# Miniprotein binders against Protein PET54 (PET54), part 17

Target 1, 293 residues: Protein PET54 (PET54), of Saccharomyces cerevisiae (p10834)
Amino acid sequence: MKASSKAIKLVLDHLKSTGRVLGSVESGNSATISEKTASVNKQQQLQEKKPSVLQYRSYNPYLVKEDFLSILPENLYKKRGQFTNELDFQLMKVRDPKYFQFKDQYYLFFNDYNSLTEYIKLTKHSRINKIRVKMTPLAQPLPTLLTKLQRYSKNLYNAFRSSEQYFEGLNEKVDVSGEFTTNQLRSILDSVEEIENKSVLVWNIPTKLRSHDILNYFWFYNIRSSFKIYWDDEMKRNLRFISFENSHDAYRFKRNYHGLLAKELLTLSEKGDAADYSLEMDDSKILIEHLSE
Below, E stands for the ipSAE of ESMFold2; O stands for the ipSAE of OpenDDE; V2 stands for 0.75 times the mean of E and O plus 0.25 times the DockQ between their complexes.

## First folded at step 8 (miniprotein)

Design M0 (from L3h with E19Q L77R; at its last look DockQ between E and O 0.37; V2 from the best seeds 0.00; counts 0 for: pae E 3.9 > 1.5)
Fold by OpenDDE base, look of step 8:
Formats: structure tokens, C-alpha cells, sequence
Structure M0 (fold): chain B 293 residues (1-293), chain A 102 residues (1-102)
């Protein structure tokens, strides 16, 4: 209980601190548009701030900052834990803001464009897990990225609390205040870490197991919340969010049920009259994504 | 329109599921379970095709509504989904080759 409330408070305090309500623009008076505004407009060529974010696409959800450091020439002969980082970057795993799924992407946030270009140069011929490194500068504006991250953190916070708060909060505006900074990114990531450690996404839990039945079925896990985020009745697929009071239960839940046939989960329940399984769920596997992994 | 939004959300859901299936299939292939990997890749292909159909329906509806900017954004998503189909097909071919070598 106490740790969960602390994580929740950190996310809320972060969302509140970043959510400076742009004060009501007081309708200040019709001051005369004096002509002098013409000349200063030339030199703010908004030099499109060269991208400082590098995108890496990968199906491997388990990459950490060390994997991206290991490919630097300076680290070629070093062991894990001995890697140096002269270029300094923040790693972010890209997750869907609404469904929380890993989007097969990582972002590397550099302090500047020069550091990004040096990293590309140093790693151009390297491999991560035998896969040739292909990194591209992120074309998305930083404010758009910040908005997505704030949406992710808010939606995840709401999901961790309840289904009602999740669905109600989906349509709420997210206040994006200030310039995107690496410190703001870090603060957002740090604010959700405890929630991510306690949260899993689950595909293909049998529909016979309603959200209220999940806690009873998985009685040996301290489940905080469980609800269906989305479902497709035509494809007979569903996505659920399950949160736990501790990260160990989240980990064990993934380990025990990930890759299991959905029908096998029902046969483990004494209530499973085997006859009433729609044939189409018979081949579905339970797929579990732990949000911290 | 609400219809376009609904189609786009369904397509997004299916794309996320297909992405997950591909990841799991790739993991199974790395463990040497090429048979199950191929099955899951094929399921991912079917789901990606369904997602593309929903995106195309959404695109047509956006065009009918006179929103060419939305139609273009949907076309971009369709391109991304096709690239993912091609990638899954390459992964199947690789898994089938590895299965023959086993």
C-alpha cells in the first residue's frame, strides 16, 4: 500500500508541476499595432533545432542503456558494468500512450546534435545482439514527443488506479508546458517506473474470466487492478491491464502464464466445461508484457 | 467522423497485437521452436492484412468526408503496416529455412 501511494503521488506531482495552466490570457486592451514590428522578424529564422533524438527499431524489448554503450569503440574490450559514456544520452523505451505496448522502438536522447552525430559515426558498423545497428534521427518535433510521454504517464497512472479513471482520462487534455529537456524526460520516466514494475499487459485472457473473476482466479497474486483495455470480437482477441501490489508478483505472473494456451488456463479452473470454448480461442496464446521489461 | 476514428482504433489495436505476435514468434525462433514461430508469424500476417483493410476503409471514408489530410495520414500508417508485413514474411522465410536445417 504505502509504496504504491508514493509512486502515484510522484506521477501526480510531476503532472502538476509540468501542467502549468497557461493562465487565462487576460483580454488586455487593443494597444495600437505600431509599425516597428517589421524589422525584427528576419533574424529569428527558427533554425529548425537539429534533432538530438536517435531512433532505434528493434523487436527486442529487453535492451538497456548498457547495450547501446557496449557498441561504442571505447567499450569494445570492456565488460558489462565497466562501460564509459562520453556522449551521455538517456535511453527511453517507446510505449503506446493508450495501450502501453512496446512499439518496437527505443529513443536515445542526446544533449545536442553533435553528440548524436558522433554516436551515429562511432556505431555505424556495430551490431546489437547480432543485428546490424540502424539508427535514424527522430523526425518528430520534441513538443510532440513530450505530449505523447505526458499522455503515456497520465494514462498509465489512471490505469494503475482503476478502469474508470483510465477510460475517463483518455479524452482529457494533457497540459504540455515548457521546453522539452532531458531532465523533464528523466522526471517523467522516473515517475512511472514503480507503476511499470507492478504492471503487465495481457493478451488473450479467456473472455469467460471477467475482470472481477481475475482476482479470485489468480488468488495467489496480489492483484491491485484488472480490466480489459480493448477487445476485438471479430478477431476474438483482447488486451487487459493487470497491476500488482508488488513487482515480484508481476514478474511471476509473466513467467508462469506467458505463452500458455488460453484453453489451458481455463482447464486449470475446475469450472471449465471444455465443451463451451469457442474453437477460435483454442489456438490463442496468453501473451504477457511486463511494463518494466 | 466517429466511424473513421473507430476504424483507426481497431486498426491500431490489431497492429499492436500483430507486433506482439512477431516479437513472441521471433523469441520462439531464437529458442529453436521454429514450428510455433511460423504459426505465430502467419497469424501476425493475417492480422496485419485485416489492419490494412480497416485502414483502407478509414482512408476511403476520410476521402468521402473531404479530409485529404487525414487520408494522407492514414496512407502513411498503411505504408508502415505494409513494411511490417514484408518484415514478417522475411521472418517466416528465415524460420522455414532454419526448420529445414534442423
Amino acid sequence: as target 1 above (293 residues)
Amino acid sequence: SDEVRYLLERARFLLLYAQWLIRFAEYLADQGDYETAIELFNEALEILEKALDLLDQARKKAEELGDPSLAEKIRDRMKEAREKLEEAEELIQRAEQMLKEK
Scores: ipSAE 0.676, ipTM 0.860, lowest interface PAE 0.8, mean pLDDT 82
Fold by ESMFold2, look of step 8:
Structure M0 (fold): chain B 293 residues (1-293), chain A 102 residues (1-102)
Amino acid sequence: as target 1 above (293 residues)
Amino acid sequence: SDEVRYLLERARFLLLYAQWLIRFAEYLADQGDYETAIELFNEALEILEKALDLLDQARKKAEELGDPSLAEKIRDRMKEAREKLEEAEELIQRAEQMLKEK
């Protein structure tokens, strides 16, 4: 490379210190101490009909609930039975609702605002993966958040069922009431997690392999649904959604095929065929993401 | 309008793919596989440059159709993509330095 920008270095150092890509945060000072108290009270009042949600920005897609629990003070961690009802939360990876790709952020859903605020206070100086933790309350209005969650849940459920249901439902408007309960929200998150456990995203399976070719070659997996959700003819890249009847098959599929050269899969699937493999195709690898990992 | 939506959807797809590539390349670099990480970072750069080209085409068409508010939103997305591209370039330089030292 010809030259490295000082601005790029400064941005990267800032991201390492804050655990997020980009953003601005309003700062407070002692002159606004009374206003900060009023701001906290106003924020608490605005959360009365809403789930209390923390947003955590991270490039790491492999964080699990234990990563967020282990940064609490050890004495509180050992007393989980005493505070689990109030400090408990449900963790969700935020994914693109159409392509299901991780969006560099997590939501932590708390039962109430006091639990959310206490979690922020207790983790203020903690680190996850050596990056300083910065948890921020989600600012989006409740109807907007619930619409996004329901859109993702519907698209994922439809993809799990079939290609036809996914594409037919892709742009249908979702309607949510503003009266969701905590139990209903947790139920939706649990059902999403169940489907994610049984699903993978697969980049770069050769376009020549149609859905029946995939099912024929992978007959030893209990595949429920398999279809391309997008392809780009100019860049020669595609993304396939594959779901399984159980999570073990999703795990095995990734373990066995992640990183395989696409040319090798094409050869394995065309026994004795004189098909042209085309040397113009680059050495693309099959890249697999298990939605629960 | 349909042409702009098509360009934006292609760009969105490519941006998500580039983001995935960068995350996986960073993981590989953390594991010490700098050669593979550099290959994936370079693919991400190619994908990001194409995404920027598609966004620029979409911005120009939005201006031609008389939708300046959409054109401004596209400019904001282009700024975000350029920042990601510069980040990838720095990550490549760091990985190349580590490979040379190893």
Scores: ipSAE 0.322, ipTM 0.707, lowest interface PAE 3.9, mean pLDDT 75
ESMFold2 (binder alone), look of step 8: mean pLDDT 89; pTM 0.881

Design M1 (from M0 with F13Y; at its last look DockQ between E and O 0.08; V2 from the best seeds 0.00; counts 0 for: pae E 5.8 > 1.5, placed apart)
Fold by OpenDDE base, look of step 8:
Structure M1 (fold): chain B 293 residues (1-293), chain A 102 residues (1-102)
Amino acid sequence: as target 1 above (293 residues)
Amino acid sequence: SDEVRYLLERARYLLLYAQWLIRFAEYLADQGDYETAIELFNEALEILEKALDLLDQARKKAEELGDPSLAEKIRDRMKEAREKLEEAEELIQRAEQMLKEK
């Protein structure tokens, strides 16, 4: 009982403090350690490769590279499409490797630590969409990040193929070959772009609509595949992956059904005897995440 | 305000997702996949923390707008989210113990 309140308080105090924690690393001047001439054995201190990745936390899923360029001093008076990028970075939206949802984070991959530190310096007082920019160096090792990205890519490819391939592939090892490079990152991102453009995540599709019924129900959309990634019959909530043959249908699907009450979707079906909708679905909204947006 | 509404809707989504993660992690733990369960529980914790942050922001804005009734409703949701955080922490500890015994 008493330990839990301390953890929550620490998280809340950390959340409250993270509003102010500009971590001034107080360079504690620890003073006077004595002169002794011990021989310069070149222990190559493996200089822990300084992080070249910035983490930006945001609940806005629609940020693009141009939003991060717009806050640079060189772009202050430029219009969108005229932004320059002297520091050169790649933007990645952080998605769940298994469930594909946006994790309320972006990564900015710089070529080196100096570019990263210069970007922090130049943007320290800037705002993205009226929100003060707060970026932190990513503490995760690059190999771990690459493994997560490769897992994301593999799982997304499997999901786009079929439910069976998705579930079977979840337990497969990801072959992580080579050192993490910006080129490998770009290659992974480019490889999934087409799939992301054609794929949506959907919460709260009524359970009465089975995966095979979805294609018929949404007959006006060229749906390639639809399956439940997760379902709970007690909660009557489910997460579905729906892929389309084209990106335009994915976009239209989100636009037309995102935020709709789940009960309203069922009333649009002539087959829905309105009576047997369990009360718990009545206040549920269909939530749609387009993987490219 | 539109901003308070946005924060509350996003917090609701996160809470729903976190709940989903917890349950799926429990299922995996029951199947003996404690490693994956622990990963999902830890992710659920991170999501719950984010949801709590959004709710706290919404609460503060509701107070600034002079809507104490809305602020109270948000406090209740924050309590529920904290209870789920505690549950997920207990589930992690259990799964970690089971993993050590395997």
Scores: ipSAE 0.254, ipTM 0.581, lowest interface PAE 1.3, mean pLDDT 80
Fold by ESMFold2, look of step 8:
Structure M1 (fold): chain B 293 residues (1-293), chain A 102 residues (1-102)
Amino acid sequence: as target 1 above (293 residues)
Amino acid sequence: SDEVRYLLERARYLLLYAQWLIRFAEYLADQGDYETAIELFNEALEILEKALDLLDQARKKAEELGDPSLAEKIRDRMKEAREKLEEAEELIQRAEQMLKEK
C-alpha cells in the first residue's frame, strides 16, 4: 500500500541525511583535505574531555549543599548568589550501584573547569565540621562517570518498583551516548533524588521475616517495595531495601525503628513457642539509612 | 574465576557494612553515647577482619588461576581495608578515653 511505500522512502531518506557528508572542498591541496580529517578527530576528542567534578571524601553522610557553600568567603557567595550563579554546582552523595551504600564521598558537579578551580582556591584552607577540606578533581572521563551514574539510577529505579525488576536488571548493560549535556546529567541527578527521598536501607531485620511478614507488621506505612538485596549466612547479616509511596513514611520509619534490637521483631511477629526464640537470639541492632540523608 | 568473583562480592558487601557501622558509631560518640559507639566500632573491626580474610582467599585463588593482574588489584583493596581497620582502632581509643573521662 502507498502508506507503506512512503514510510520506507522516508526511512531511507533519513538514513541518507544522517550519513557522512562530504562537505565543501575549498581551494585545495592534499594538506587541506588532511587537515579537515584531523579537525574532525580533534572535535571528537574534545567531546570526551574529563568532567568538571570535585570529589570530597567524608564519613559524614549528612552533608548538604549549604555545608559546601558556607566554606566560601561570606561576601563572595552572597554577592554571587545575588548577582550571578557562575559558581553553581550540584551536590551528589556517592553510593554503591548494587547495594546503594554511601561510599564516604561526595561529588560536586560544576558547569566548567574554571569554576572548579576557583572553588578549590577559595576553599583550600577551609574546614567542614572542623575537618580540613581536601577537594580533589575527579580524574575519570565523563563517559565513564555517566555510565556509572546511569547504572546507579537504573538499579535504584528498578528496586523502587520491585524485587524482580531489581534482580533482573543487575546484569543488563547500560548504554550512554558518547556526547554529554548538562541537561542529561541534571535529569539523572533529579530522578535519583526523588527516589532516594522515598527509600531506606535496613540492616539486620531478622532473616526469617519474609516480605509478607514485613508488610503485615508495618501495615501503617505505605510500603511500595521491600526485599533483601543481600544476605550473608555465615556473618548472619542482611541488607533490605524498602521503598515507600511518600518521603514522610521513609523519614518516620527511620525515626521510629533505627537502633531497635533485631530480636524484638522476632518476639512480636511469631506465635511459636518461646524456646525457639532463645536458640535464634541475635543482639544485632536494626540500622536504617534514609537514602536522602 | 567464579569463586573469586563471589569472594570479592562478599568482601565488598562487608566493607560497605563496616563503613556504615563506623559512621553511625561516630554519630553516637558525638552525642555522648560512647559505650554504644565502642560496641559498634568493635563490630566494624570484626567485619573488616572477615572482609580481609575473604580478600586474601580471593587473591590466592587468582594467583592459582594465573591472573596476577587481578591478584595485584585485590592486594590494593586489601591495603585500603587495612588502613580503614587501623582508622577504626584509633576511633575506638578516642572513644574509650572520652568514656573514662565521663
Scores: ipSAE 0.143, ipTM 0.602, lowest interface PAE 5.8, mean pLDDT 75
ESMFold2 (binder alone), look of step 8: mean pLDDT 88; pTM 0.877

Design M2 (from M0 with Q19R R23Y; at its last look DockQ between E and O 0.65; V2 from the best seeds 0.00; counts 0 for: pae E 3.5 > 1.5)
Fold by OpenDDE base, look of step 8:
Parts: sequence; C-alpha cells; structure tokens
Structure M2 (fold): chain B 293 residues (1-293), chain A 102 residues (1-102)
Amino acid sequence: as target 1 above (293 residues)
Amino acid sequence: SDEVRYLLERARFLLLYARWLIYFAEYLADQGDYETAIELFNEALEILEKALDLLDQARKKAEELGDPSLAEKIRDRMKEAREKLEEAEELIQRAEQMLKEK
C-alpha cells in the first residue's frame, strides 16, 4: 500500500515541476512601422530543426520497441531479447489524450536527424508483422507533440485519481515547459507507465452497473476507481476507465471479460431471481484495452 | 459553436469505438472465428457511417457559421473515416473468403 503512494507523488511532483515555464507571451500587437536600418539579414535560417521523430501508422496496438528493432539488418538473425540498438530511439504509442485509446500511430524518437535518416534507410524494405514498413518524419512541431503528451499524462493521472479530477482537469491548461528533450519524453513516459499498467478502458459495460456498483460487482478484483469517460445513449455505447491497485488484476480483468457479451455480465451477478432485466441489453461485446499493452 | 463541438466529439467517440470493433474482429479472425469477426466488422461499418454523417452535419454547420477552415478540418477527418470504412470492407471480404475456405 505505502509504496504506490510514493510513486504517484513522484509523478505528481514531476508533472508540477514541468508545469511552470509557459510564461504568457503577451502578444504585444505594437505595429510600429519604423523604417531604416539595413540590419544584415541574418537569415538565421531557422535551420528548420530537422525532425528527429518518425511516425509509423499501424492498426496493430501491440507493437513494442523490439518489433522496430527486429527489422534492423543487425538483428536479422537474432532472436527476441538479443536485439541490438545502435540507433538509440524511444518508442511511444500514440494514445488519445482524452479517451486514452490507441490512435493507430507510433512515434520513434531519435537523438538526431542522422539517426532517423539511417533508420529509414535500413528499414525501407522491411516488414513488421507482414506489413511493409512505411515511416515518415513527423511534420508536427515538437512543442505540439509535447503538449499532446503532457495532456495525455495529466488526463491519465487525473483519471487514475478520480472521475472528478479527470473532468475538472480536461479544461485546464497544460504547461509545456522548455525545449523538448528525449529526457523529458522519457520522464513523461516513465511517469505514466505504472498507471498504464494498472488501467483499462472498457467498452459496453452494462449501464445498470453504475460506477459505484462496479467495485462491488467485481469484488474479486482490487479496483481503485471506475467511471464513464463517455457515453452515447442513442447508440447504447459507453466507454469506462477502470483502474486497479495492481497490474495483475488489470491483466486478469481484460483476459476474463474482453469479448464477452454485455448481457453475459449481468447473468453472472444474478444467481437468484430472474428479475425482469429487460433483455434489451444490446448484443454489444465488452471490449477492453489495457493501457500498457 | 457548441453544436459543432458536440457533433465532432460524438463522431470522435464513434470512430474510436469502430476502431476497437475492428481490432477485436481482426483478433477473432486470426483465431479462426470468421463468423463473429464478420459480425463485428459489419457493426464497425455501421458505426463508421454514423460517424461520417455526424461529421458531415458538423461540416455543414461550420460552413453555415462562416468557418471554412473548420469545415476543411472536418473534411480531412471525413477522409480518414472513409479510409477506415474501406479498410473494414476489405477485412470483411477477406474474412468471408476465409469462412468459405474453412
């Protein structure tokens, strides 16, 4: 019990420490036209900071760094766990900052543009899971990406705490401090890893199971928090966030309930009276995303 | 407008749901449960169509509000949703073929 609170506090303190530096750039509109000085067009070529991030679009949510290493020529004859990485990069799964779901994208963060270019060159004809590798330099500015990632981490942290903190925090400004560095990225990713390991997204939990009833219904899981992120009453679809005190329960929860009919969950609770549960529970399947997978 | 925002948020939700249906259907197909995979792909198609309709409504309203830049951003999302629709259709056809071969 006590160790988890310290880790969460460290994540908080880190999120708070990174949140100071967006000074309000007052857009001082002062239009003053003044004429003269032929100051040397130091075209500081804003050397358009050559992108050090690769975008990989994939509909496979389960790719890991090893899958991207496996396609390097140096690893062609190696088994998983023996892969070398001369081109140091960090893998990030792109998730929705609000709904936390996978967004059909991975980013590979390289230390420099040369490493990125070499990786493209080495992997140009490779395949990941039989799909031809097509990676593109990320056209988005790094500050925009960092803002999205910080939004994700903040929203996920808030969701892991409570529904109230999640919904209140959605409208809060995310302060993006400083130059985007690989170390900042690593720190953000490391900060959410424990939360991701303990968190699932669940589609189509029966609406009869209120958020407070879920903990009692799933009494054999150590559920920390459960709430609806979004719902569509017309479509009878809903998305819930469920967090656990341990990653093992999150994993078991996915394994046991992913793909079940929503109606089958209700029948598991009713050992007793065949009460008039209006069988109009839509033949919807429970779909579970474990955020660490 | 609040209405455009509502439509876009609802469409976003449906697009995410449809994607999850596709992922689970692909998993079932990989396990050889092509029948259930086809059912889920068909549900995903229906959801994608509804998402496209919501996006089109949002586009029209953005145009009515005189925000052509927003309308263009919505068109881009509609394109992405259509690409997902086409993908789901291809996946259905593949699963149907595999079911016939079983």
Scores: ipSAE 0.562, ipTM 0.820, lowest interface PAE 0.9, mean pLDDT 82
Fold by ESMFold2, look of step 8:
Structure M2 (fold): chain B 293 residues (1-293), chain A 102 residues (1-102)
Amino acid sequence: as target 1 above (293 residues)
Amino acid sequence: SDEVRYLLERARFLLLYARWLIYFAEYLADQGDYETAIELFNEALEILEKALDLLDQARKKAEELGDPSLAEKIRDRMKEAREKLEEAEELIQRAEQMLKEK
């Protein structure tokens, strides 16, 4: 299968750009280096691998970075450009790696642990949506965090490219042997954010709309990939991943179609000689989640 | 077995869908669109009830296969789903009260 070989190559290229290739063997410093030197290096490695990440649990999937900045003291908030470098963080909405659905939590990635502890202190009595905030440092080991991020990033990248790459990549083991630095971590988060900005999840697009029907109906959107990620025959519910060449198209696609009754989309797409959609007549709505929101 | 795995995969998908419905419905209620929020909360209840039915079927099958560890994990997930269902019912009642006050 020619498309399968191409998809595997693209996944491998992505892994090479974000991590070290497995097979580079380092004997370590304990074989050649003294016990004191090895002990010091081991303690330094453990300290530098402690992730500076805060976990915030929330059922609200619509929080953005400004929601976490606006709860800082007013003087720091007003001078964000001046103080932001010291308290800067990157926000990530935590999603499951298969369906990309919100997992009731956010990660705040800080440059160092001191910035993390300062943020906790400054926000201890703050509220988001009238709920008292509780920011908790992640306790999980760095390899566990990196594995989760790599799995998510790979699945998202594959979905962005094509249906074939997504499904072929679901069972591929991620490379966890690479060594991450803060720069590599930030690069992965930036690439995830870029893809999320150009992607939507769409519930309940009618199954009668074939691949060419979808592309033809949405002709003025630059769609890169579109496929059903899951379907439940009994409940008649489906989830579709759609990615675009630019984030503006993802944004306006949600704005224009979110909340539309599924039957109305059939009417709009099959003008004049519409298929008999009475067999699919229900009150389900097309629900759209822009991954960057 | 393959049957238990299939039931659990379906239940997981439905639980994710119900979470999205609840979160979007809460957003709509915050914007004052209580009628649409109630519709979505009610759909979430239907989805959660189906997910619970699938989990219960998977739990019974795991017990028949002599896997009490798996059955206990499924029971824990059922408890979480029931808590979400009760939360959705409370949100519906709150939204209906707000609609009545208009």
Scores: ipSAE 0.341, ipTM 0.707, lowest interface PAE 3.5, mean pLDDT 76
ESMFold2 (binder alone), look of step 8: mean pLDDT 88; pTM 0.876

Design M3 (from M0 with Q19K R23M; at its last look DockQ between E and O 0.74; V2 from the best seeds 0.00; counts 0 for: pae E 2.6 > 1.5)
Fold by ESMFold2, look of step 8:
Structure M3 (fold): chain B 293 residues (1-293), chain A 102 residues (1-102)
Amino acid sequence: as target 1 above (293 residues)
Amino acid sequence: SDEVRYLLERARFLLLYAKWLIMFAEYLADQGDYETAIELFNEALEILEKALDLLDQARKKAEELGDPSLAEKIRDRMKEAREKLEEAEELIQRAEQMLKEK
């Protein structure tokens, strides 16, 4: 929906425009006031430094939230988490901000430290796909992680809009984030998920297919943005970002074209002899990643 | 320099592609499609060999420019890529053994 896209843009624009706000500063002339202020700041600093984020390193890019829930003891999971376990953490697959490729890790975002420590305790002897889990709390997760998340979300949003915005945005400095609330973090993660649901990464669509060729052949998909992120002329390999107006089109695009020989797509999209095109391309396959996977 | 940065960006792209190929090939091998997995592993080896060649070119140019810190970082990257290449070769041998035992 256009209304859904407007809401995503408004949230991201707000986060991009958030900066230092000059406010009223009280002048204290009492040692008692200064001592109370220092005590409060120390308590707040300790709470802000407690990690609420677990890092899980894995080479498996296909893990979903259920994989992390299913390793909880069945009796404890149902009793403790019937109304709150899904609420207690939000899963994020970590991706490179330029090529959007999986970085061999996941983040689990918990609302509080107690939930995080309970999860570690309950899962320390568990296995995911026969590999012993090792959950690592991030010692300084929020400011540094938020900067990385903002870079990823900005690049993804720009790619969702157009090739021009994506390439212009690659070198822009992300703002140094100040304190974030947990609501702001959830908002960023929700916005990223909405865009990822409508986006795919496609290896090896033939480079000679220009924007009009892509739109003409795929006219039955509601494509929002389509462009090559990178290409290597010598190796004849490329990576293309394609976004759609809805997630169903992203899903069925992957279903319909994942694994297709690239030269066969060129033949289907061009008027001409298929044998002529095979001399220009090797036997590479079109490989598709739906970003919500 | 611009040449070193260009070589490193090409190598980075190829390493990401090889990683994706290996990941998908391992999935196929787990499903028992060893023939297709071997094809993808072999493509990944070709891509990794090219990435190593680009890294080696970048390392030599960094040494020529008198940047030993950059050259050492590139050597570390090459070491990681060689380890990945050796892992892929082991995966191919395992897949070929499984295919023979079928």
Scores: ipSAE 0.430, ipTM 0.775, lowest interface PAE 2.6, mean pLDDT 76
Fold by OpenDDE base, look of step 8:
Structure M3 (fold): chain B 293 residues (1-293), chain A 102 residues (1-102)
Amino acid sequence: as target 1 above (293 residues)
Amino acid sequence: SDEVRYLLERARFLLLYAKWLIMFAEYLADQGDYETAIELFNEALEILEKALDLLDQARKKAEELGDPSLAEKIRDRMKEAREKLEEAEELIQRAEQMLKEK
């Protein structure tokens, strides 16, 4: 119990600390003329920082850093787990900031543009899982990426707490006041990792299983929170967020229920009258995305 | 408008769902369960068609509201959804062929 609260507090304090830095414009008078020319040159040298982020598009949600290392020439004859990385990069899976689903994209964060260009050069003819590698420098400004990541982090944190905090937090502005630093990025990614490990997205849980009933129905799982993120009544489909107190339960939940028919899930709960099954949801498959996978 | 936003959110949800259906259908096909894969691909097609309809409605409303920039962004999403539809159709044909060979 106590450790989770500290990590969560660190995320909130980091999200709050990035917002507070803009407030104290002390009214100090004497900006002499010479600093204006240096600020214009620094604003002009805030020119096109050559992108240090590489975008990879893939429908495969299960790529890991090792898959991107495996395609380097230095690793051609190495086994998984023996890969070297002279071009240090951080892998990020791109998820939807609101719905948390994988967005068919990975980002590789390099220390510098030269490392990124060398990686492109070395991997230009390579394949990941038989698919030809097509990586492109991220055209989006780093602040825009940071904004999206901060929104994702905030929304995920809120979802991990409760439905109420999630929906209230969706309307809150994210103060994107700060220089994008690799350290800030790392801190945000590290902060969501624990939550992602404990969180699943679930399609097509039967509507009869209300959010409060889910905890009782899945009594053998330590469920922290469960709610509908979105639903379409016309198509009779729904997306739920379920968080667990531990990553093992999240993994086990996916393993046990992914691909199950929704009707098979209901038959396990009700000894009672099968009569009021809305037939169209019953043939749907339960699909589960574990946010760490 | 709130209506355009609503249509776009519904379309977005359906596109995400269709994506997951396709992914799971591909997995089932890889496991040799072509029958179930075809069923899920067909459901994904219906969902994608509905998503395209919602996007087209949103596009028309964005044009009526005089927001051509939003209309263009919706067209881009419609293109992506069509590409996904074509991909799913190709996957169905492949799964049907594999089912006949089994």
Scores: ipSAE 0.574, ipTM 0.826, lowest interface PAE 0.9, mean pLDDT 82
ESMFold2 (binder alone), look of step 8: mean pLDDT 88; pTM 0.877

